# Designs tried in a protein design chat: VHH binders against Uncharacterized AAA family ATPase y4kL. Part 13

Target 1, 330 residues: Uncharacterized AAA family ATPase y4kL, of Sinorhizobium fredii (p55530)
Amino acid sequence: MARGELMKKLLASYGRDEDFRAVAEQIIDEEEKKNNRVLARTLRKTLEAGPQRTQSAPKALAPLIPFPEAAADFVERIEPEHNRNDIVLSAANVRVLLGLVKEFRRADEIRQHGLKVRSKMLFCGPPGCGKTLCAEIFAAELGLPLFRVKLDRLISSYLGETATNIRKTFEFARKQPCVLFFDEFDALARTRDDSGEHNELRRVVNSLLLFIDNMQPKGFLIAATNLDRSLDAAIWRRFDEVLWFDRPEAAMIGRFLKLKFKNVPVAFDPARNSAALEGYSFAEIERVCTQAIKAMIIERRKQVQERDFNRALQDEARRRAGQARLAPMI
Below, E stands for the ipSAE of ESMFold2; O stands for the ipSAE of OpenDDE; V2 stands for 0.75 times the mean of E and O plus 0.25 times the DockQ between their complexes.

## First folded at step 5 (VHH; framework vhh_7uia_1)

Design u9i (from u9 with S31N W105Y; at its last look DockQ between E and O 0.01; V2 from the best seeds 0.00; counts 0 for: pae E 17.5 > 2, off the site)
Fold by OpenDDE, look of step 5:
Parts: C-alpha cells; structure tokens; sequence
Structure u9i (fold): chain B 330 residues (1-330), chain A 121 residues (1-121)
C-alpha cells in the first residue's frame, strides 16, 4: 500500500486502538520491507512506548490544534479521563447523543441540503447528576478536544473588554473542531433576572448569548445548568437540543452501583440497594460506595460487607437531612 | 421591535466626503453597540466601525482609520458615519447594525436595509 494510503488509514483509525495498532503495524512492516530498519524500529518503539491506552477515551486530535494565546485566559482544555463505560445515562439521553453523533458525522451532507446541523446543547439537571462527565465523554467519543469556558474570568475582566474577550473565545472555537463547554450556565441566567445588577453586566450576558446564538461551531457548544423551569425562555431558544440529567431511577442506580463495585470484592449484591438510593444524585451515591469501600480497607477485610454499605448510606442520609435544613437551592 | 434605517449614501468622487445616518426606532439604541458594516460587490461583509453603547468607545477597521468617524446623537436616536477621503475601494452597500459586539458582525441582531455608496471618478 502506498505510504499515503496507510497514513490515511492510520488517521482514520484514530480513537480505535485496535485498528490503530493494526495499521501502525502495517506501516512498520512496510518500512521494514523498504529496508528502513531504523525508522521501523523507532516506530515500533514508539508504538510500544505509547501509553498502553487502557480503554481510555480516544485522545482527541487536540494536541495538533494550537491553543490561541488570545483565548488562553478564558478557556481550559480538559483532558479526557473517562469513556462511555464510565457513565450511566437514561435511554433518552443515549438516543439523543447518538443522534447528535450521527448528525455530526454527516454534517457536510446535511448542509448541502441547506439544513442546519445541531451543534448547541443544553444540559439541564441537579448538581451531581453527571452533566460535566457527559460533556467530557461526548467530546471524547467524537474525538474532539473539550474546552471549558471560564465564565468567571470573562465576567471579571474589565467590563469594557468583556465583549472582546467573549469574541476571542468564540473565534477560537469557530476556527477548530472542538467542544466548547459552559459549566454553571445558570449563573448567567440569574444575572439576567436580577433587576439590581449593573446594566453593564446585563450587556455582557446578552453579548454572550448573542455569540452563542450566532455561533456556528465546527464541533459543539454545550452549556450546563442546574436550573430547569426558571431558565429564561430566551436561553432555551438558543440551543438546538436539550438533555435532562435527572436524579437516577432505581434501574439506573443499579447499573451505577454495579459500575462502582466492578473491581471491588463485595459480599452482597449492591444493586439490591437501588430502591434505598432513590432521590440521591450520582455524586451522592458514589460517596456512599466510596465510604463502604474505605471501610473494607480500614478494617483490612477481603470484601465489602453489606453493613459497610448500610452504614455509609446512613451517613449520607444524615448529611442530606442536614442540607435540607439549609435554604433550598434556587 | 428595533428598526434601523440608513440614509446618506450616493455617488461621490474620489477624495470626497459623505455622511451616513442610521435612525433607530422601537428601542433606545444606547443599550446596544452600534456598527457600520459594508459589502462590496462580490465580496463578503466587512466590519467598518463600531461605537459602544456603554462609554461611547469607538473602533475602526484599519483601512478606514483616520478617514471615517462614527458618532451618535442620543436625542435623535441616530448613528452617523462621517466618511472623508473616500476611495474607489470604499464602494459598497453600507449597513447599520445593532448588537453587543464590536467587529464580529455575525453577532449583531438587528440590521438596516443598507445604503449604497459609490466612489467613482
């Protein structure tokens, strides 16, 4: 095979570790056949030294995209640490996300028909329900670099420069395929509702919203919010798709528990406790699991006991009860 | 509903001057950043100048710096573009736009119908 074809295959196999390795080996073999032994050896060594990609999420071709200095202060690149097996999603969210992936892959064809490609997503749900994790995994699945926008930095800048900073951020995102992630987007929504805030802050927020509205990313824009019904209708209209991250149902809890204890010896079926955890966020459930596992370690036992889990659950319930005494989260 | 209406375009000789006006109706334009954007025949939209609704800061494209002046009259809700030392390259339809940005014209929400400026000997 011509060197060019193998390179195309190699690039096309990016994110598919087995395929990538297979193509890489073919390239190495071809170089050996060409008597380029030094190159072949170097390539082999590089392939072997390459991080045993544990089933790690396909590393986004992100390293090839120069980080523009102008946006460096306002965006943070998030390296993928998780993959699709590390998250529990509702069937609805899975369906929507898969649809978005398919649409993305055929974006050029869709555009040729004069249709718009969905590229702006709103993640809605209570804290600890996996919005940020989902954004990470989604970006990884697409092989796109994930950039978190530092809203606090954007807003804290000299009010007169904020619009410029926003522009720089969005220009950065428009020039390269990426996922631009706005965490805690509800902070912006609150600013719009507060009649007492300075006109300038409102303008900043409106500017940001305008950029979101008019942006045509080569990848995706994702905003995450803890607000649901209280979110301004104007914000909702700016997004092409909405995903709801509700507190997990018993079935989802069961899957999550199995996931968390997958590599941990247990003397009980964690999934049996799914009903008892209804109403808890994934983050809270994770804390219960972690504490149960810690108990095993502390007592130098070989297996997590049901009593460990129950005790951890009681502790979490106590914590939750305490939080309920505090002002309800708006 | 915010409406923008441009006037003042026309035919002028090289080196001449024109003053464009954009009257805003339906809303107070001081709440927006205002801009002039132009489009020459067969070319893409080009940002020309902006004035901030906050503080009145002015911004210009490099090609028009020193020749064009953007200003507002709040009492009249009118945006102006004073053009001097006009060049054939300045020939375009000039649009008034309102939004919350400077030179990123794609982010403007409201646009006028445009006024034709032709610079020819």
Amino acid sequence: as target 1 above (330 residues)
Amino acid sequence: QLQLVETGGGLVKPGGSLRLSCVVSGFTFSNYDMAWVRQAPGKELEWVSSISGYGGSTYYEDSVKGRFTISTDNAKNTLYLQMSSLKPEDTAVYYCAAGYSRDFYESYDYWGQGTQVTVSS
Scores: ipSAE 0.000, ipTM 0.224, lowest interface PAE 16.0, mean pLDDT 84
Fold by ESMFold2, look of step 5:
Structure u9i (fold): chain B 330 residues (1-330), chain A 121 residues (1-121)
Amino acid sequence: as target 1 above (330 residues)
Amino acid sequence: QLQLVETGGGLVKPGGSLRLSCVVSGFTFSNYDMAWVRQAPGKELEWVSSISGYGGSTYYEDSVKGRFTISTDNAKNTLYLQMSSLKPEDTAVYYCAAGYSRDFYESYDYWGQGTQVTVSS
């Protein structure tokens, strides 16, 4: 087995002591076979001395991305790829998020005064309006790891597994300061609302909501849903804050266009299109921008020209009209 | 230290006009995007109008287009909102806000205390 493959297996075995030891022994044996006996003996002494799991293990692994423990199949750690300069938020959302950051930074002092710290957020709004990106940037600005819950693996066709998977996920999140993110939370809301569902499925969804209700995150729990004002009141009450991610208005579109062309030379003012783009999601507007930039690159031009933007906009309008014709039947 | 102060609010009859002013101290505000944001009684914050620090582009919420005009006087470090054809629905506390134009995540870092605009009778 190649040395790189053994290193991958070692990293994958984090949190699983028997697997780690087995892979470590393989690495030592391979180094002995390669006649690297000094290295092999050093590694064996290190393994036999054992990590000081009670006081040193977290420090020894601080530069590595922590692997999930009992919840390994149900969460994904999201590596930071974006920063505050990559998002446009409404003034209302900025005010709420800033307050939450300030509250988190003073959390111990607030608790010493007998007050609660807000930690559970619901992000509502149509798809493509920045909910997931906001959760990512929020976690990054706080310096907290972001764990996205894999709902498709958490909710399975074997419902006994579903309850166990939920428990494992929440136990994982309680052990560390983190942002636990439930994307597409409306899949759970549909399960409660679907007239053809089994009572067991409704009981599983209710159990998930009770776990959310009883959880005390050391960081934040964020759920994102495309269902806006139709959610059951019981769901709303479980969250400390609700943020609305609506389709952008002209001013937000103008700032978003400025953001997307920030490092790209343009031969026109893209912000002049902001009123014409009302009704589009940020994702749709971003696609217009990226297609216009790609057109400049493909044609080897020095600047994005207005024709590149207009053609991308026309193509997006065509795609949008086609999607409207294919909307799911309810 | 850095301060935004709104003035010019008050009671106005429907169809009347007001000019809101926001004087900014402690920085050169031409490097910032500036905005007016309002909150009607019992309602959420609503963005009204903004002006880009770079390029001077102006933007307006649909319900105020053609009635409100945002502008700046860089020599006086002052942001204005000229409001005309006022309606009862414009009744709100109006806030002045500023944010560094390159940081859209924190679009408006600095906020004033607000000024009350009431349109009635």
Scores: ipSAE 0.000, ipTM 0.196, lowest interface PAE 17.5, mean pLDDT 74
ESMFold2 (binder alone), look of step 5: mean pLDDT 82; pTM 0.852

## First folded at step 7 (VHH; framework vhh_7uia_1)

Design v1 (from u9 with S101L; at its last look DockQ between E and O 0.02; V2 from the best seeds 0.00; counts 0 for: pae O 17.1 > 2, off the site)
Fold by ESMFold2, look of step 7:
Structure v1 (fold): chain B 330 residues (1-330), chain A 121 residues (1-121)
Amino acid sequence: as target 1 above (330 residues)
Amino acid sequence: QLQLVETGGGLVKPGGSLRLSCVVSGFTFSSYDMAWVRQAPGKELEWVSSISGYGGSTYYEDSVKGRFTISTDNAKNTLYLQMSSLKPEDTAVYYCAAGYLRDFWESYDYWGQGTQVTVSS
């Protein structure tokens, strides 16, 4: 219908003020032709009033880092949801991270002495042990934006353009102080398929390593991998620091349990379960805590009961046994 | 060379209030996280409160939430801890500390000499 087509045109003109006004005038004219004078007057007053300029005090806004359109397809900005109170780190990792922060703070002074600033980090360790969370918190505590590389976009647009896509991503990172984050870095070299995409992934990895070598970021580049210490030496030497994210020991588990229950009433001391949870990843332990808390909420109790925690622990042990049966035979 | 000097400690009755000050020389607050840490006689150091060098986010140990307020005056390079509803268990030497990231990173680089707070009838 004609009215439906005008409404479609109005919606299609979103963000184009001149097009919007032209379609709005056409709607008003059509209502006047229908002899709907009250409606036409109302619509015209609404259009002529326009967005009313608010009379408020000027607001100071924090500087915004521009988001270049050339990189929009290849990176995503991660808004911080977590802070330093949400993570448990080993003493060794804390010492490295503090050293990197101190260098970053004095980067100009260090460069004036002809020295380079450490800026490229490799996070290694089993899945679920805090690598991604650490990258998020590190960026947030430094006040730097965190950009995750969209690996699926690099690969999905691979045909004929891989080096160009990677270059655009690194050019984006060079133009601003930021943390550029490559999650699942090992997946690029280790993924197998029936189609022979192994060569295409290898080309992506080789291009990334070349650009990592030639890049000097204004903040940090972080790659996260699940591989053990048998990773190719060519990859290791491209990074200024390596941080190991191992499964937690009992003391770290105790701190993690205190953290996860800090705002939740409990009928037991969660920390006495620390020894029973050795060998579990932080993600697995968090799932135990979350399921115990959900049980309190579902049953409408005022406190998390030890039975709920023990049930969640038994369920997690069952899940781990199931995952072990799925492990590939080598 | 860098110095942190605490003042404002003293004797106060339960339920009373004190304001601790830490004057800093040799650096600016925007470069560091600042914290208050306390030690009761014979006990280990206990983190009390911190304020981030970026964004000014504040953090509190659970037992002092709602009673203590951390703040800064950048024009005077001074860190404050406003303490209210004081309890005998708040009795301790209170230290001003500065470093990167707060105490779950296990280290502050700079420490003051401490100021005694005693809560007693």
Scores: ipSAE 0.000, ipTM 0.195, lowest interface PAE 13.4, mean pLDDT 75
Fold by OpenDDE, look of step 7:
Structure v1 (fold): chain B 330 residues (1-330), chain A 121 residues (1-121)
Amino acid sequence: as target 1 above (330 residues)
Amino acid sequence: QLQLVETGGGLVKPGGSLRLSCVVSGFTFSSYDMAWVRQAPGKELEWVSSISGYGGSTYYEDSVKGRFTISTDNAKNTLYLQMSSLKPEDTAVYYCAAGYLRDFWESYDYWGQGTQVTVSS
């Protein structure tokens, strides 16, 4: 796009922070393509230095229908704290998610053609690999409110009321465009397969699955699970799309490390240690980074040293080893 | 208690094949990354191959790529290393290991007793 057109778009996006940022990024990209690197850098810095407008809660497109008091106990609204720059995703996941966004934006047109819009997603991966963060960012990107379902509370309720509570939760979600997020969905899946669990709990799980199957959300339903192959095939079939959040590869780790040390003075290249972190989750890696940074602060140094990082990694490895010993018991 | 028991080692001629097995007890494969590590006489431990406990991704040392295949049978709680086109340089004690890092043997926490592989004419 001609610089003038982008400028027009930029001005037209005034007051729309997301759009404004998107156009600004396009301008920056165009300048980079033109090898105006200094300008591009300056623009990027300016954009980043701009009042981090607390991403005004995506104006819930729909007036927040007051949580019926009954659903409030089982659903929690998650306010977005992160943006797309705060997450490292695989190329595959990025592609799928972008596709979903595009599909959502053209949902009416797609439906007019008699086609179903993908609205149910299963996030699979080990703990700490960014499933929850991705759901948050995805909802924010769509401008939809994110609601986390408190499954533990749903299940802990008098079994006789659980079905009703589940219904209420789904009814709530149907009334407005939103992202409904089921964290730790594997807890439900395990219950279904465990022959030792009470028949009543199985019924509840089956009821929940039925609701998921029959639900046509105006936004998205996302379930996150730590289970992989152990999930019942019947569960997989209920979801329109599956995203895998594997432990990050070296390349992803490198990007993540760069991200975490972006605003921190370092005396080494964090990305060089990417290979040493293969097998760790993002959460674990983040902890390593944080501890390394803390070491710098504690010792009143001006830069994080490689030794700080290595020590932090050793500590994390020890911690992980301890957890693994307990894992068979869980 | 986590136990790893290797089998399948032996004497083989150059160009031959061997299949190593490692039976795991005390945990499920999904909990750990599994690896084969070898130690040649007078040499340091060398990472050979790993398989992710999650997703089943496989990783190989460059020297064994195309010749070795790591796999698991979850039903049998067994880790395998199919070795083909064996070379004298592959002579080593092969260890089964469980841990979290894919290509860094020092980070693996649990080890078997090892099985001897000798490639000789």
Scores: ipSAE 0.000, ipTM 0.222, lowest interface PAE 17.1, mean pLDDT 84
ESMFold2 (binder alone), look of step 7: mean pLDDT 81; pTM 0.841

Design v2 (from u9 with S101L S107V; at its last look DockQ between E and O 0.02; V2 from the best seeds 0.00; counts 0 for: pae O 15.3 > 2, unsure alone 64.9 < 65, grease 26 > 24.2, off the site)
Fold by OpenDDE, look of step 7:
Structure v2 (fold): chain B 330 residues (1-330), chain A 121 residues (1-121)
Amino acid sequence: as target 1 above (330 residues)
Amino acid sequence: QLQLVETGGGLVKPGGSLRLSCVVSGFTFSSYDMAWVRQAPGKELEWVSSISGYGGSTYYEDSVKGRFTISTDNAKNTLYLQMSSLKPEDTAVYYCAAGYLRDFWEVYDYWGQGTQVTVSS
């Protein structure tokens, strides 16, 4: 769209915050396409600095109760860096997530009818398939702060204090609407099955699971795991919803490639290579894209060529082959 | 690793026709946008025509529009330039080039050795 038309749209969207933002983003995108990176960045910053007109204030996120100093060691606030346009999801996951959003928005009404609101989600899938990104975007979509639980720190703490630390973490989460995110939850699940691990660690894991079970969050609890069928059935039952983050199919790969090359001049259709990337995670595919783009830059070309992409893919394949050799050792 | 080899140049009378060929080796033809560029004696390089590797769109310099036709045979990995109604002003070394199109016409990544086209009475 001509700059003038976008400007007209921007002005016409005055008072419509969502529309305004959408048009502003289009303008920013156009500037990025023109390689006006500095301007695009400035515009983005300006857009972000503008009064976030509180969309109809999701019910005023209760002022973030300052992390009790004790919980701060175990919980990290994640600032949203991505939006819904930055992720490719399966149709099933999109449907489930949208349903959860709707349910959340009408939670009071649902509860008035004596029904429970889904609030605990399990994200399952191989690494690099967008679980963490999805949690981030989901929280942002809801207008809820995202807190990542540092499980490694919780577990490494003096076993005697771990229970207390877990309690503090959950109490913190109960006090405000938020998304509590447990990354690498499989580490906990494995501990439960390993007969050789210290009785104390098992106790800690059981305690954590108990807290998850008894928790009624005002927002959401999300656990992400790389394990699929190996998870204890008891763990599955504790979650209200399960989302599967499988390796992307060709159609999803195509969308992802389009997304990654959206602002990059290309001399080929990246989506044509979707089939060749089947079996790869989004993270792996992203590396391929990035390497291809780097090749363009290094050679001082103005467009990414198919050869760049193919070479990058070969390199990634090599990397993957190496990892497969190491996998039996884990 | 990409090699471009031009053929088909020669001496032709004004109003005559020539067909240039460029054989590409080392990569698939669709991996690049292809172009013909010419250089007349004592003059700068001049872009003549391009064909997109994506979609097959063709582009021509104004001076050759209607007279020249660029095409590809993917099975043979060969780029062609059909030249008709040749003029003395078309005398030049013609180079086959691989690179990129869209909004950028100035830089090509790979070049052939060129073939001489001479239009003279």
Scores: ipSAE 0.000, ipTM 0.219, lowest interface PAE 15.3, mean pLDDT 84
Fold by ESMFold2, look of step 7:
Structure v2 (fold): chain B 330 residues (1-330), chain A 121 residues (1-121)
Amino acid sequence: as target 1 above (330 residues)
Amino acid sequence: QLQLVETGGGLVKPGGSLRLSCVVSGFTFSSYDMAWVRQAPGKELEWVSSISGYGGSTYYEDSVKGRFTISTDNAKNTLYLQMSSLKPEDTAVYYCAAGYLRDFWEVYDYWGQGTQVTVSS
């Protein structure tokens, strides 16, 4: 291979240590074949010392693309505060996510064979069951920035502005590897299903779906919806994968409770309450845990007691009953 | 045979530094994340730091961020943890582990035997 092409491959491996090392080894092998032993020896010595001298990861060296003023109004960068130890996922979701990670890491090889890489995901399930947290952790594990789209800022009463706002958002996302996250997608998708004869929101939905169809992200596009069965089936087909975020069953609840109390002294086994918490979201269960821990702190006790947990659970049941009273029923 | 072998532990004064190494045999980084996990005497396992496969993104527990640096040498199948500004609360057995995105009980499929780090005057 021509030396110029190897230099291009070396630069293309920017921030990916394994790819960089593979290209560097090819360069050394080519120089050995040309009997350039002094150069090959020097390069190999440099590479062997390498991890302390290699350029930093893409995250540390990534050029910051200037964000156009108007596009900055449509996205919010989410800084990760959590790691993989903060989430409980179903085995099925873990398998899908691992497959997506593996595809992403070999994306260039897959594309060289004329194949497309999965990059568009739909997260379905009730609120508080980990969709946003999963998107955060997924982006963090890949070393990609997470941008949440501000859907309320995309919609405008002026003709053409909404389509322009969507275009600017997708143009920003196309210029950099990232995770683009659409929360509350069901509200917008349900607007598409409205039977109204004239609707600016119908034009918004159609424009958004067109951009999603034509986008080839350098990372991922994730849409999250709370009402999966009410979603137009045609919208599902625009995504490469669908992940289901159901309310946890007892086994997942038990693991979640162990994690939430792992560094907190307790006078009882919280995981024995797993069956009593079926039907609750992870967010609701977390609130029960935090309120029980706060009761220990407020009363200056050394351990969380079962009464603290039971009181917090009763309070959560009261809050759920109150929310049911306030929701209109059709 | 499949092995993870930790080295580099020892006794160090507060404020000192150590570098832990984990040599992996029979396993490559291509399909797993690598992690350092520690256990203080009588306490449960605590995740410290991880690095994605192919030597990608790094992650740190809040109490060690800025003090510890995780890295890899893929040619030697070796994982490192550079520890600086060590504190007595860092005293623990440090394990090298390989795993993936799941809850704590299923995060790590392979474990080393651990290396003792003791920070004491």
Scores: ipSAE 0.000, ipTM 0.147, lowest interface PAE 14.7, mean pLDDT 74
ESMFold2 (binder alone), look of step 7: mean pLDDT 81; pTM 0.835

Design v3 (from u9 with S101F F104Y S107T; at its last look DockQ between E and O 0.01; V2 from the best seeds 0.00; counts 0 for: pae E 14.8 > 2, grease 25.5 > 24.2, off the site)
Fold by ESMFold2, look of step 7:
Structure v3 (fold): chain B 330 residues (1-330), chain A 121 residues (1-121)
Amino acid sequence: as target 1 above (330 residues)
Amino acid sequence: QLQLVETGGGLVKPGGSLRLSCVVSGFTFSSYDMAWVRQAPGKELEWVSSISGYGGSTYYEDSVKGRFTISTDNAKNTLYLQMSSLKPEDTAVYYCAAGYFRDYWETYDYWGQGTQVTVSS
């Protein structure tokens, strides 16, 4: 049976232990047939261990805490659509993420030694370089729900109610293991450094920073910023780790190109274009790849041709030149 | 489809050397962390060594550090484990594995069939 069909059957067995175990056995048998004996043994050990055999209610991927209606205006739950095979990360970022995962899984032991676990991360880098995707994949790999904070709603609401909205958001996050994700955090950082002409907004930013300081997440808090340079030192000190999501160098571009074309017939080696794409974000490179693939489909060709890729690259260069003309005005 | 095939196991005397190889097909070699994981008779799986697909950083379990060397040959899509100063406690089935964020998820996405390494006089 196709893996997708097995996963649908697994989800359909929610609340029916006998059916769940039957599908789980089928998954294990599939892995044995693929000669993934170590994985199959690990899955079988997991299935045979613990309270799921005696549990009447199904075990959720993360603890089930009611989603408060009041917080729904300020957070958005992100359902994972990507896995670790969909991202290219620097070796430095992988090592940091691995350390955070190890620390999270041994958090109780670390706390018993009187130490704190790292839980607050700052993702820095230009737009389109994988910050949000990384947060999604990180949460999914840990089995934690991902909640994106809608900063435009949190801060742009009635000024007198903004502190209450921040409090509600953090109370929601404090009740459960989760990844709380603040995108576009640089807007807040810039506001903090502005002149005293924005006193109420400055008070909101300072209140938010105090909540971040005093929060001990059961999972992680991630703030993402598009600023290329460091924030105010006072803001930096509030985070336990910083990950840099810069524009990729040629080696990473080559890996990304291979990833984007791995299931698409191509008439050329996409990685030979790596040097020409230096200076581009992953999002821009992805657009080049998707436009080249669409050209194949539209023209009903059997393979992506190098000319399709080169035309998409020319179009992206034109878009970048146009954006550069408009950048000082917006 | 993605396949990992180990070779190079065998019988060796204590203090001897072996080189394990894992030939990989069906995916971009440099986009995954690659690892060696072993299982001694009657024991649980033990992570041995890994190499990052990004930049080639290497990591070793404490008991093999200084004796084992993990490496890759990207042109041949092959992962290696050079094993030196072998001890009887290194006797195990050695598996090649591929995935992201090794260790903390207790599994890798892809595994080989394993190759037996026996260290005895």
Scores: ipSAE 0.000, ipTM 0.184, lowest interface PAE 14.8, mean pLDDT 75
Fold by OpenDDE, look of step 7:
Structure v3 (fold): chain B 330 residues (1-330), chain A 121 residues (1-121)
Amino acid sequence: as target 1 above (330 residues)
Amino acid sequence: QLQLVETGGGLVKPGGSLRLSCVVSGFTFSSYDMAWVRQAPGKELEWVSSISGYGGSTYYEDSVKGRFTISTDNAKNTLYLQMSSLKPEDTAVYYCAAGYFRDYWETYDYWGQGTQVTVSS
């Protein structure tokens, strides 16, 4: 094989340790055949000295994977902006996620025992409860690139093209260790329930579900939905794990408030207001915090006052009440 | 233009062996998963075997495990199915296919015209 082809194979095998090793060995063998003994020996040493599988996929080569032009229209790479300290999760979700990370790290051992590794996750919960953020942080924790699928673009294409586009997207994700993230997956699920005008969309959804079922990602597939009980059983069965992102309880709210004010001077204990924020999403609570901080800045004060927080909360409550009024009109 | 052409089918006695070939044109094996799919008279399409374009991993239907072997020759751009210990139940039209996702034949994009395999005493 031409050196260039082997290099292509090597790059293509990035993140697949066994395949990578196999290709590397082929390269070494080819060099030996060419009587490049010094190079072959160096390569072999390098391969052996390479970080044992336990170390996080070198962050460095992720940027070098050329975005297949064909998938570029349907996937977006999300750069991590947050870390594990930026999110508040339930104890249950933390446990599950940590378990998934451990399983991922020992995936080869697990597979050697003939067991399947969990790789498909469904995130369920109301909007603003941290599903997207969790996916981002989870990917970052694993050292995997996060790709968001643009479902709207996939669906807007002609039916014949849609299937191809879906295939391309999944092929892209299969080629490399990554987290493939489907946001607003409920948009697809709702289409299945509507009996009438959307036969074409149903076909697309079924195709997508088929791909999800058949895909064996080297990383993770995550779908996020705002729907809970209304999801088709067929959808649920395709996922290895389900995480519930409920509205935060008072204890979680307290932690979140502490987090948001961690680097901000405050003249009060934000956690004291946790009970007042029950029923709010994290996104809503964040708005309250942000507005309170803005008030401090605008008034050129040195500390956020409790009155700032209370006013912000009142404003958010008003906003919420307004949305409730509009909901019946839609 | 992508083309798949199957050959090697025929009549064989039970317990016999056949080797099917599929010549591929217009693409490389590394681009797709390759598969053999068969259709018996009056039956639905049935996935038989796949070989991954990545890593060369092979997969088989349970009914053919240990009897059939899928392989590729990149130099010849040819996919093979070595069939041994053939049974009357193996009688079908065998199709070569290229696409994705292993045993899900519905997802394959390209198909050959098929070759007839008949196992009869």
Scores: ipSAE 0.000, ipTM 0.239, lowest interface PAE 13.4, mean pLDDT 84
ESMFold2 (binder alone), look of step 7: mean pLDDT 82; pTM 0.845

